# Ledger of designs, part 23: VHH binders against D-aminoacyl-tRNA deacylase (GEK1)

Target 1, 317 residues: D-aminoacyl-tRNA deacylase (GEK1), of Arabidopsis thaliana (Mouse-ear cress) (q9zpq3)
Amino acid sequence: MVTLIVATTADPASINPAAALLAMPGWTAGPILPPDIKSFSNKQTRVIQHDRSIVKEDDLDLRWEEATGEVVDEVIFLSRHTAVSNRPALTVHPIGVLHLKDGESPPQGGKPGWAALPSTRIGPWFRLLKKMAEAHGLVPEFEITLEATHHGPITNKPTMFLEIGSTEEYWKRQDAAQVMALLMWEGLGLGGSEEVGKWKSETGKRKVLLGIGGGHYAPRHMDIALKDDIWVGHLLSGYSLPMEDPTQTKTTPGENYIGGNWRQSIKAAFEATKASFPGGEILAHLDHKSFKGWQKKAITEFLAEESINVGKPNDFT
Short names: E, the ipSAE of ESMFold2; O, the ipSAE of OpenDDE; V2, 0.75 times the mean of E and O plus 0.25 times the DockQ between their complexes.

## First folded at step 11 (VHH; framework vhh_gocatamig_d2)

Design r02 (from q01 with Y108W; at its last look DockQ between E and O 0.70; V2 from the best seeds 0.00; counts 0 for: pae O 4.2 > 2)
Fold by ESMFold2, look of step 11:
Structure r02 (fold): chain B 317 residues (1-317), chain A 122 residues (1-122)
Amino acid sequence: as target 1 above (317 residues)
Amino acid sequence: EVQLVESGGGLVQPGGSLTLSCAASGFTFSDYALAWYRQAPGKKRELVAGISSGGSTVYMDSVKGRFTISRDNAKNSVYLQMNSLRAEDTAVYYCAATEYTDYSGYTWYDYWGQGTLVTVSS
């Protein structure tokens, strides 16, 4: 029944937001987890701090449960963000390693073809983070964005990453760390307000975004995620959708076969999203501008075969 | 519309040279890493060369000293200068682009061109 927040001491973009959160009222020391992981408690929230890379430290949710007897409901990781452009950013994203097949090089945490259960808080907290970053003068210096699904570690409960990027100078920014701490404080209701982004098992026509295609920062899916009452599952960028050009293969036994991991990626992301949002209306939103005609046709046909509904922007209301 | 359009492929003799170019549109080119991949008949695609947004380069071992990747942000273009070509360099060459690299420096590419064929034979 607890929310597990994970920080690493070696990463200023991780430990600084955790320290800022722990400086707020209500924290008490918790158990030490094997091998030597400190923990802190406040209401239903548990913060752990360790000195290993969090993308490689698997099963922390199960390890918490085994060490304490407390059931973990969700996991939130605090981490640095890196980007090709080096632009400052505050980000929220689900995790998974959908670009690799069995037998390929080990992923950076996680496992090939796997998508974690996405946190239900991704959409609502992205919107809250944007509001808070604006109110605290971090915009336009920091871009506030989602990231496409990527990397590990392996988790068993709904998971998201909160990140500060994209260079050493910005990883260390204390004002960014304070905004991330405020996000967690308000989002988890630790000061007494109602928490944000908890999925309540109830009937309704609430829409859950499954992003298909585009670049790492999901710009066309971002327009959807900014709408009120839209929940966000997995976001598959082009690197999670490898598709082999049919004119480059001669091993087809039949009418139409397009190779690559794209089917498995969509299926894994859809099933993980569905599992995190019981009763939710999952709508696949395609970044049409990122696909060639043969790719669009193949993806659209596969979505229909799998009974995965497609949503245009106006369907997300 | 995101587009990567390769050109410059063709038939050359061993020891010859070619310059491949890739014209990009539909994204902020200077924010992206670019790469050339190749796929020989019956083989998997492999990274040939990559160039970061800041101009840092990487090369596969078999092409070091023979191939040079470069970029021109003003023309939204990336190039592969291929010298001292060998029969083993015969492949379809693909341009790729992304705005993501992981903390370990590994780069995953979102966008791909249609490819241009390079044939090296005598």
Scores: ipSAE 0.330, ipTM 0.706, lowest interface PAE 3.6, mean pLDDT 87
Fold by OpenDDE, look of step 11:
Structure r02 (fold): chain B 317 residues (1-317), chain A 122 residues (1-122)
Amino acid sequence: as target 1 above (317 residues)
Amino acid sequence: EVQLVESGGGLVQPGGSLTLSCAASGFTFSDYALAWYRQAPGKKRELVAGISSGGSTVYMDSVKGRFTISRDNAKNSVYLQMNSLRAEDTAVYYCAATEYTDYSGYTWYDYWGQGTLVTVSS
């Protein structure tokens, strides 16, 4: 089984970390995927390099499996990040398109209502990244953050994005690229150290965070994710929870029914999270302050109906 | 609790003016980009105007020169000055806030107001 790291030459925040990683020892040239996708091999890690948009490359994991016969365990995409604040940032996040309904076209890949399997490495690597960034002097210039689930491409195996942001200047930062490379190097155990973030259901702590609510960076969920031994699944920002105010919508089937695709979004995120963490204890964490009273009530009731456990910050120990 | 509350909507004659206000609370307002969207009956919600955390503005073509978006961080408020209103400007206007834009320029908004109705009719 192999881990795929996917990079594109069209994005400095993607190719620079990949190049930095490839500059480390142990890499050999791998097969070329048609028409021109290059690859490199080091132990059970493969680096895929192309010149197209990453979010448009659906099913790279399956294509790799078909072409090489190797089983893909997980996919790590390298990409740039943008923010309205333009603040420097290093980010980790799962992928999916839970903010759109059927028939809508996602601008950044994926498909409406779809959630990828989250990489089990999201939580552990987020914490490791923070430590590495601090150690290498990138903090406090760079913020180390999680991102909510919000885009593609389509994948079939556990997936996460590693991103450098938030402007062109920072996308090109070599020191940031080096830290990302080191994260992958250490996280994947390429240097001989123990890999970071492999899921073992039989031993250890197995609490998995399912974030519900909050902004794109989900700071309240991030606070939980900073705790040791906490695993991280999907994070659903407010925009992934479309809820219709029953007082404003005349089309609601009942007085207490709250329309919108928010139920499907939560369920999809939960199922994907559960699938990535077999035997795990999935705990939904609500950003309470981000919800109106009626929203919170609806979500809480729905979680109960779906037998999804709710966790408070103190439950994530 | 996060809140975006729009105000200022109402009935106005063609050629008239309105100023919409959106009062925000529950998040770090200064870090967010803000926008006004509108949705007419039977139509999709569309961006009318946006303003970044740094004050850069964007407008839909049909409102350029007529509408002005502004923000007051001290008051946690965003405004839409609408001049020379037309019948086609009739819609529910929504205030939105986001701290994120993807690398392609697409914006996901974290928070939305409930909207305020603007009716332009003679």
Scores: ipSAE 0.025, ipTM 0.398, lowest interface PAE 4.2, mean pLDDT 90
ESMFold2 (binder alone), look of step 11: mean pLDDT 81; pTM 0.820

Design r03 (from q01 with S104E; at its last look DockQ between E and O 0.66; V2 from the best seeds 0.00; counts 0 for: pae E 2.2 > 2, unsure alone 64.7 < 65)
Fold by ESMFold2, look of step 11:
Structure r03 (fold): chain B 317 residues (1-317), chain A 122 residues (1-122)
Amino acid sequence: as target 1 above (317 residues)
Amino acid sequence: EVQLVESGGGLVQPGGSLTLSCAASGFTFSDYALAWYRQAPGKKRELVAGISSGGSTVYMDSVKGRFTISRDNAKNSVYLQMNSLRAEDTAVYYCAATEYTDYEGYTYYDYWGQGTLVTVSS
């Protein structure tokens, strides 16, 4: 019912798409949330703007409900993207902090070992964004991609990030901001068309991608996400799957001695994905080339032990 | 297939030197940041040195001044020159690579090598 869109005022990759969206028809001023968060309303959509770090402002969904009495169904964050390569990108991703153990302090928000409920819109909006970016001449200058699950803030409802990257020059690009605003406008059905990416309560075989392995931009999993009608949950790159080499520790070699947070990461991501897609068919897609033999064996055995189905590319049809 | 292959490990006397190398394949090397980590038996894996795609370097305090990280994009390789080695440097050394760093500089490594053992003893 309520979709909460979150922008920060100091980040041009955040505030500019929000401003472009707010320039479209139908917005009215909403309440000011404590401490000084401005809000705007259009149909079931609420935009809030705050001046603090987007990854550190926890529980905005619950805080909206406390302040207004309206229940939030999902949260969309608008943010900058950074990359080692500094190449321009428009990105979509779920959030979580899966590589850290309880008691460790995550530097970019969230909480250790936690995966947010992924937005059901990640797959459909990634595909829509790609089409819109192409239609508006942003491709090939901007790469249009998913990102693996990472960082906070803490949320309690389905969540995704929409980002513009990867440098100050590109964070400020108004044409990219307009495409992100158009994505939200069309994706939420604010212009009167049917919204995109809402999960329906259907009993049926709805394929949901759970990505296991690979790099930050999930290239093997993107091959699946580009297929029509595929839903996307969490995407666990190598940094979310810490595995200790059993031959390089004091522990005697064996599958029962493979340390690291990888089991907990997979389980947390699977459970969060399942919760966002009631009745969905969750299929773990492995980037086999990103794993050594002992890792592949351990992961495959763990997935079987947990009754998590593995999907090959053809299983996503 | 993504591969990071370390070499150059071995047995060295205290005070000696070694050069570790890591050959990378399966990704665009110049787009990646690279690092050396190490893990001694019973200890957690720790960052030793890192190098950005642009060549900026960082070092853990205990190796600063003794170790030098470098990269050669033409050879898709990263190196760790280790001088004045001590018994405490004994560990398996791992090469790591990532294409993502966050706005605050925190780095999320996706790819890891198999490791190369460095033993510093008499």
Scores: ipSAE 0.515, ipTM 0.789, lowest interface PAE 2.2, mean pLDDT 89
Fold by OpenDDE, look of step 11:
Structure r03 (fold): chain B 317 residues (1-317), chain A 122 residues (1-122)
Amino acid sequence: as target 1 above (317 residues)
Amino acid sequence: EVQLVESGGGLVQPGGSLTLSCAASGFTFSDYALAWYRQAPGKKRELVAGISSGGSTVYMDSVKGRFTISRDNAKNSVYLQMNSLRAEDTAVYYCAATEYTDYEGYTYYDYWGQGTLVTVSS
């Protein structure tokens, strides 16, 4: 079983971290995926390099398996990040397109209503990244953040993105690239240390955060994710919870019915999270301040109906 | 809790002017980009104007020169000055807020107002 790290030469925030990682010892040339995707091998890790858009490359995990016969355990994508604030940032996040309904075309890959399996490494690597960034003097210049679920590509195995942001200047930062490389190096145990973020259902703490609500960077969910031994699944920002105001909807099927795809979104996110963390205790955490009263009520009732456990911050210990 | 509340809509004659306001609360307003959208009956919701956290603006072509978006961070408010209004400007106008735009310029709005109706008619 192998871990795929995917980088594109079209993005400095992608290729620079990959190059920094490849500069470390132990790498050999791997097979070429048709038509021109290069790869490198180190123990159970593979680095894939192409020159196309990351979010448009669907099913790289399956294509790798078909071409090489190797089973893919997880996929890590390297990418640039942009933010409204333009503040420097290093980010970790799961992928999926939960904000769109069937028939809509996603602008950043994926498919409507789809949630990837979240990498089990999201929480642990987020914490590790923060520590490494601090140790290497990137903080407080760089913010270390999670991102809500919001884009593709299509994947079939546990997946996460590692991103450098938030402007072109920072995409090219070599020190940031080095930290990302070290994160992967240490996190994957390539240097001989124990890998970070492997899931074991039978041992240790197994609380898994499912974030519901909040902004794109989900600060309240992030606070929970900073706690030791907390695992992180999907994070659903407000845009992934389209809810129709019952007072404005004339086509309400029933009393107190809240329209919109928010139910499907939560369900898809929950199922994907559950699949990545077999035996885990998934706790939905609501960003209460981000919801109107009627929204909160609807979501709470739905979670109950779906037998999804709700956790308060103190439940994540 | 997070709120976006639009105001200022109403009935106006062609050629007239209106100023829409959106009052925000419950989030760090200065970190968000803001936008005005509109939805006419039977039509899709469309972007009318946007303003970045830094004050950069964008407009749909049909409103350029007529509409002006502005923000006041001290008041946690965004405004849409609409001049030379036309019948085709009739719609429900929504304010929206986002803290994230992807590298291709796509925006993901976390929060929306309830909307305010603007009717341009003789």
Scores: ipSAE 0.749, ipTM 0.879, lowest interface PAE 0.7, mean pLDDT 94
ESMFold2 (binder alone), look of step 11: mean pLDDT 80; pTM 0.817

Design r04 (from q01 with Y103E; at its last fold request DockQ between E and O 0.89; V2 from the best seeds 0.78)
Fold by ESMFold2, look of step 11:
Structure r04 (fold): chain B 317 residues (1-317), chain A 122 residues (1-122)
Amino acid sequence: as target 1 above (317 residues)
Amino acid sequence: EVQLVESGGGLVQPGGSLTLSCAASGFTFSDYALAWYRQAPGKKRELVAGISSGGSTVYMDSVKGRFTISRDNAKNSVYLQMNSLRAEDTAVYYCAATEYTDESGYTYYDYWGQGTLVTVSS
């Protein structure tokens, strides 16, 4: 089964880590994907380089399978990161477009209400990246962080994004590109060591973080993800949890219905997380300080109705 | 607790002025972009004005030249100066904050205030 790494040639935060990885031992030319996308092979890993928008090139996993007959097990995208603050960062995140309703146009690929299968490697590789970045002198200049679930493209297999941010100067940083390449090299076991972050449901710690609330960089959930052996699924920031204030939209006295897309968002993220972690114990972790009282009450009640277990920090052991 | 608290709304005559304020807490204000949105009853919420972390501003067409957004990082506050008010400016005004804007310019607001009502009536 194949790990597909996707890079775009126009994005230095994408092509430079890919080039650094391809400079390591063991790569050979692979097949050409239509229309003219070249590929490279090393053991279970395939790297493709294309010249189109990474977030709008849907179904690359299925397109690889159609072109080659090889079944894709997972997809890893290499991309630039942008931030309002422009601070440098190395990031890891799952993808999905949970805040949009049916019929709305996604700004950066995917489809409304959809959550991709999260890569099981998100947690373990986040921790490994943090250690590697420190060891190579990138910290504190670069922040090493998770990002909440967002954008596309559409994928059909477990997926994550690895990103370098947040400005042109930092997208081009070769030392950051080298650390991302080393992460992939070690994480996929290409040098002969044991790979990192493959799900093994029959042994070891099986607790899986489902993040509920907070900001884009998930600070409360990141505290949990830094614990030893914790797996990470979807991370739903406030923008993925549209909730309508009942005092502003209520039309029936005494009714406490809470509108907005937040139920569908939680359910989609939970089901995708469950699908990526068969046999795992999924624990919803709430960023309590990011919610008003009425929001927290509604979310807690919904989680109970859906039999989604809530985890406090101490439950992640 | 993360908070965005709007103030300064009220009743004003056409042609009058109001200043809206939004006090923020619970996050690093200087890392965020801020915006004012408004929503009239039965209408969709719409962007009125936005201000980047660096102070660059954008405005919807109907308020250009009449409204001014500003920020004061020392006070963790964003403001909307509203001049030459019209009846169609009547709405609940909301403050919103984000730390993430994608490459298309789409903004992912994590935090919203409770809103402050502006009524423009003679």
Scores: ipSAE 0.650, ipTM 0.850, lowest interface PAE 1.6, mean pLDDT 90
Fold by OpenDDE, fold request of step 15:
Structure r04 (fold): chain B 317 residues (1-317), chain A 122 residues (1-122)
Amino acid sequence: as target 1 above (317 residues)
Amino acid sequence: EVQLVESGGGLVQPGGSLTLSCAASGFTFSDYALAWYRQAPGKKRELVAGISSGGSTVYMDSVKGRFTISRDNAKNSVYLQMNSLRAEDTAVYYCAATEYTDESGYTYYDYWGQGTLVTVSS
């Protein structure tokens, strides 16, 4: 099995981390992935570089498997991050398009209602990234944060994005790129150390965070993710939980149905998370502060109906 | 607790003016882009105006020159000044907030208000 690292040749936040990683020892040229995607090989890690949009190149894991005969264990994408605040940031996040319903066209790849398998490395690498960033003097200039699930491309294996943000100035930061490269180097055990973030169903702590609610940067979920031995699945911001206000949609008195695609979103996120962590204990954490009373009630009831366990912060130990 | 609370709605005659306010709490207001949406009976919700964290504004075509969106970070508030109101402006108006943006221009709103009713009628 191999880890596939995907970079583009047009995005500096992808180019620089990939280059920094490839500058480390042990890399050799790999096969060309049809039609024209270059690759590099180091132990069980592959780096591929294409010139298309990072969010539009689908099924790279399957394409690699078909071309080489190697089994892809996980996919790591390198990309730039943008935000309203424009603050510098290093981010880790799963992918999926849970904010759209069937028939809608996704602006950033993927498909409506779809959630990728989250990489098991999201939690562990988030913590490792924070430590590395601090050690290398990037903090407090750079925020180290998780992102909620929000874009593609389509993948079939466990996936995560590593991003540098949040403006063009920061996309080009070499010190940030070096830290990202070191994260991959250490996290994948390319230097001979033990790899970080591989799931073993038979050993260790098995608490898996499913975040529900909050903003794009979910600080309350992130606080849980900072705990040792906590694994991280999907994180659903408010935009992934479209709910119709009952005061506006009720046609008859007494109806308790809350419309919107929020049920499908939670279920898709849960199933994908569960699939990535076989034998794990998935705990949904609700950002209570981000919900109106009727929203919280609806979500809580739905989770119960779906037999999804709810966890409070103290349950993640 | 996160809150967006709209106010200022009411009944006004055609040609009249109203100022809507949205008071926010429970999140870092200055890190968010804000918007006003409206929904008329039997119609889809539509973007009326948006304002970035830096103060850049966008408007739907039908309200350009009549409506003005503004924000006051010190008061954690966003406003919609509505002048020369028309019957077709009748709707429930909502404020929304987002802290994420991408190159596509798609809006990822994390939080919504409950809305305030604006009725324009003679």
Scores: ipSAE 0.875, ipTM 0.940, lowest interface PAE 0.5, mean pLDDT 95
ESMFold2 (binder alone), look of step 11: mean pLDDT 80; pTM 0.805
OpenDDE, look of step 11: ipSAE 0.778; ipTM 0.894
ESMFold2, look of step 12: ipSAE 0.607; ipTM 0.831
ESMFold2 (binder alone), look of step 12: mean pLDDT 81; pTM 0.806
OpenDDE, look of step 12: ipSAE 0.808; ipTM 0.909
ESMFold2, fold request of step 15: ipSAE 0.592, 0.608, 0.548; ipTM 0.833, 0.836, 0.810
ESMFold2 (binder alone), fold request of step 15: mean pLDDT 80, 80, 81; pTM 0.808, 0.811, 0.815
OpenDDE, fold request of step 15: ipSAE 0.856, 0.858; ipTM 0.932, 0.932

Design r05 (from q01 with G50V; at its last look DockQ between E and O 0.87; V2 from the best seeds 0.00; counts 0 for: pae E 2.1 > 2)
Fold by OpenDDE, look of step 11:
Structure r05 (fold): chain B 317 residues (1-317), chain A 122 residues (1-122)
Amino acid sequence: as target 1 above (317 residues)
Amino acid sequence: EVQLVESGGGLVQPGGSLTLSCAASGFTFSDYALAWYRQAPGKKRELVAVISSGGSTVYMDSVKGRFTISRDNAKNSVYLQMNSLRAEDTAVYYCAATEYTDYSGYTYYDYWGQGTLVTVSS
């Protein structure tokens, strides 16, 4: 079983971290994935390097398995990050497109209503990244953040993105690239240390955060994710919870019915999270301040109906 | 809780002016870009104007030179000054807030107002 790290030469925030990682010892040339995708091998890790858009490359995990016969355990994508604030940032996040309904075309890959399996490494690597960034003097210039679920590509195995942002200047930062490389190096145990973020259902703490609500960077969910031994699944920002105001909807099917795809979004996110963490205790955490009263009520009732456990911050210990 | 509340809509004659306001609460307003959208009867919702956290503005072509978006962080408010109004400007106007746009320019809005109706008619 192998871990795929996917990089593109079209993005400095992608290729620079990959190059920094490849500069470390132990790498050999791997097979070419048709038509022209280069790869490199180190123990159970593969680096895939292409020159196309990351979000347009669907099913790289399956294509790799077909071409090489190797089973893919997880996929890590390297990419640039942009932000409204333009503040420097290093980010970790799961992928999926839960903000769109059927028939809509996602601008950044994926498919409407789809949630990837979240990498089990999201929480642990987020914490590790924070520590490494601090140790290497990137903080407080760089914010270390999670991102809500919001784009593709299509994947079939546990997946996460590692991103450098938030402007072109920072995409090219070599020190940031080095930290990302070290994160992967240490996190994957390539230097001989124990890998970070592998899931074991029978041992250890197994509380898994499913974030519901909040902004794109989900600060309240992030606070929970900073706790030791907390695992992180999907994070659904407000834009992934389209809810129709019952007072404005004339076509309400029933009393107290809240329209919109928010139910499907939560369900998809929950199922994907559950699949990545077999035996885990999935706890939905609501960003209460981000919801109107009627929204909170609807979501709470739905979670109960779906037998999804709700956790308060103190439940994540 | 997070709120966006639009105000200032109403009936106005062609050529007239109107100022919309959107009062925000419950989130870090200064970190968000703000936008005005509008939806005419039987039409899709469309972007009218956006103002970044830094104050940069973008307008749809049909409103350039007539509409002005502005923000007041101290008041947690965004405004849309509409001049030289036309019948085709008739719509429900919504304010929206986002803290994230991707590198292609696609914007993800976390929060929306309830809308305010603007009717331009003789």
Scores: ipSAE 0.745, ipTM 0.878, lowest interface PAE 0.7, mean pLDDT 94
Fold by ESMFold2, look of step 11:
Structure r05 (fold): chain B 317 residues (1-317), chain A 122 residues (1-122)
Amino acid sequence: as target 1 above (317 residues)
Amino acid sequence: EVQLVESGGGLVQPGGSLTLSCAASGFTFSDYALAWYRQAPGKKRELVAVISSGGSTVYMDSVKGRFTISRDNAKNSVYLQMNSLRAEDTAVYYCAATEYTDYSGYTYYDYWGQGTLVTVSS
């Protein structure tokens, strides 16, 4: 059972962290797989270097299993991050394409309405990354942040993205690449220490954050994720919760349907989170200030209908 | 509470001018890109103009040279100056805000206003 780390050779924010990791002890060259995929092994970790875009990495976990016979436990993608502000960042996030409804074409892989199994390491590695970035002098220049669930590729095993942003200058930063490599080195226990972020429902806290609402960088949910021992699942920003304003829609008498695929988005994210955290207590945390009154009421009622528990900040202690 | 509140819509004659305003609150305005969208009766929303956090602008072809988007970070406001108005510009105009655009240029809007109606008719 292996961990796949996927690097894209055309992306400096991807290949540079992978190269920094491969420069550490214990790597052995693996097979070169069609159509020209390089691989490297260290214990249960496999680094894959691939020339093709994110869209062409769909089902790489299944393709690895078919080509090698090795069962994949999880997938970690190394990638660039872009931001409207162009501010430098190191980020961790789950993937999914919940911002598009069925029939629309996603620009960056995945499929509409789909959420990947989130990596159980998202919360713990976010906290570890923050400490490492501070210790290596990257803060305050780089923001250390989660991102809301977005984009593909399609995966079938627990997945997360580790990203360096937000411009060419920062994508190429070797000190940032080294911190990402150190995160993976320590987080996977490759140097002999205990790995970080494996799910074990029988030990420690079992509370899992499902973020509902807010902006792309999830600041209210990050307050929860910074608490010790909190696990992080999907984070649904406002763009993943398309809701149609009922005051601008004529309905038949007695009908109270609020349109948009926000229900499907919440269900997909909840189900994927639940699948990644067997036995975990999933708590939906609402960014209340990001919602209009009618949105908050609809979401709260839907969560109750689906028996999805709501967590206030103090419920995560 | 995050809010985007449009104002300045109304009835105007063809060839006339109008300025739309959008007042924002509840987020760090200077970190966001702002956009104006419009929705004519029976049509889907369409992008009209975008202004980046750094002030760069993009316009749909049919409004280039007639519309100007601008922002005032001190007032947390974005504006759409509309000149040489035509009947085809009749629509509800929406303000939208985003902090994330992917590498392909696809923009993920977190916040939308309630809209302001512009009617161009004689």
Scores: ipSAE 0.537, ipTM 0.808, lowest interface PAE 2.1, mean pLDDT 89
ESMFold2 (binder alone), look of step 11: mean pLDDT 83; pTM 0.834

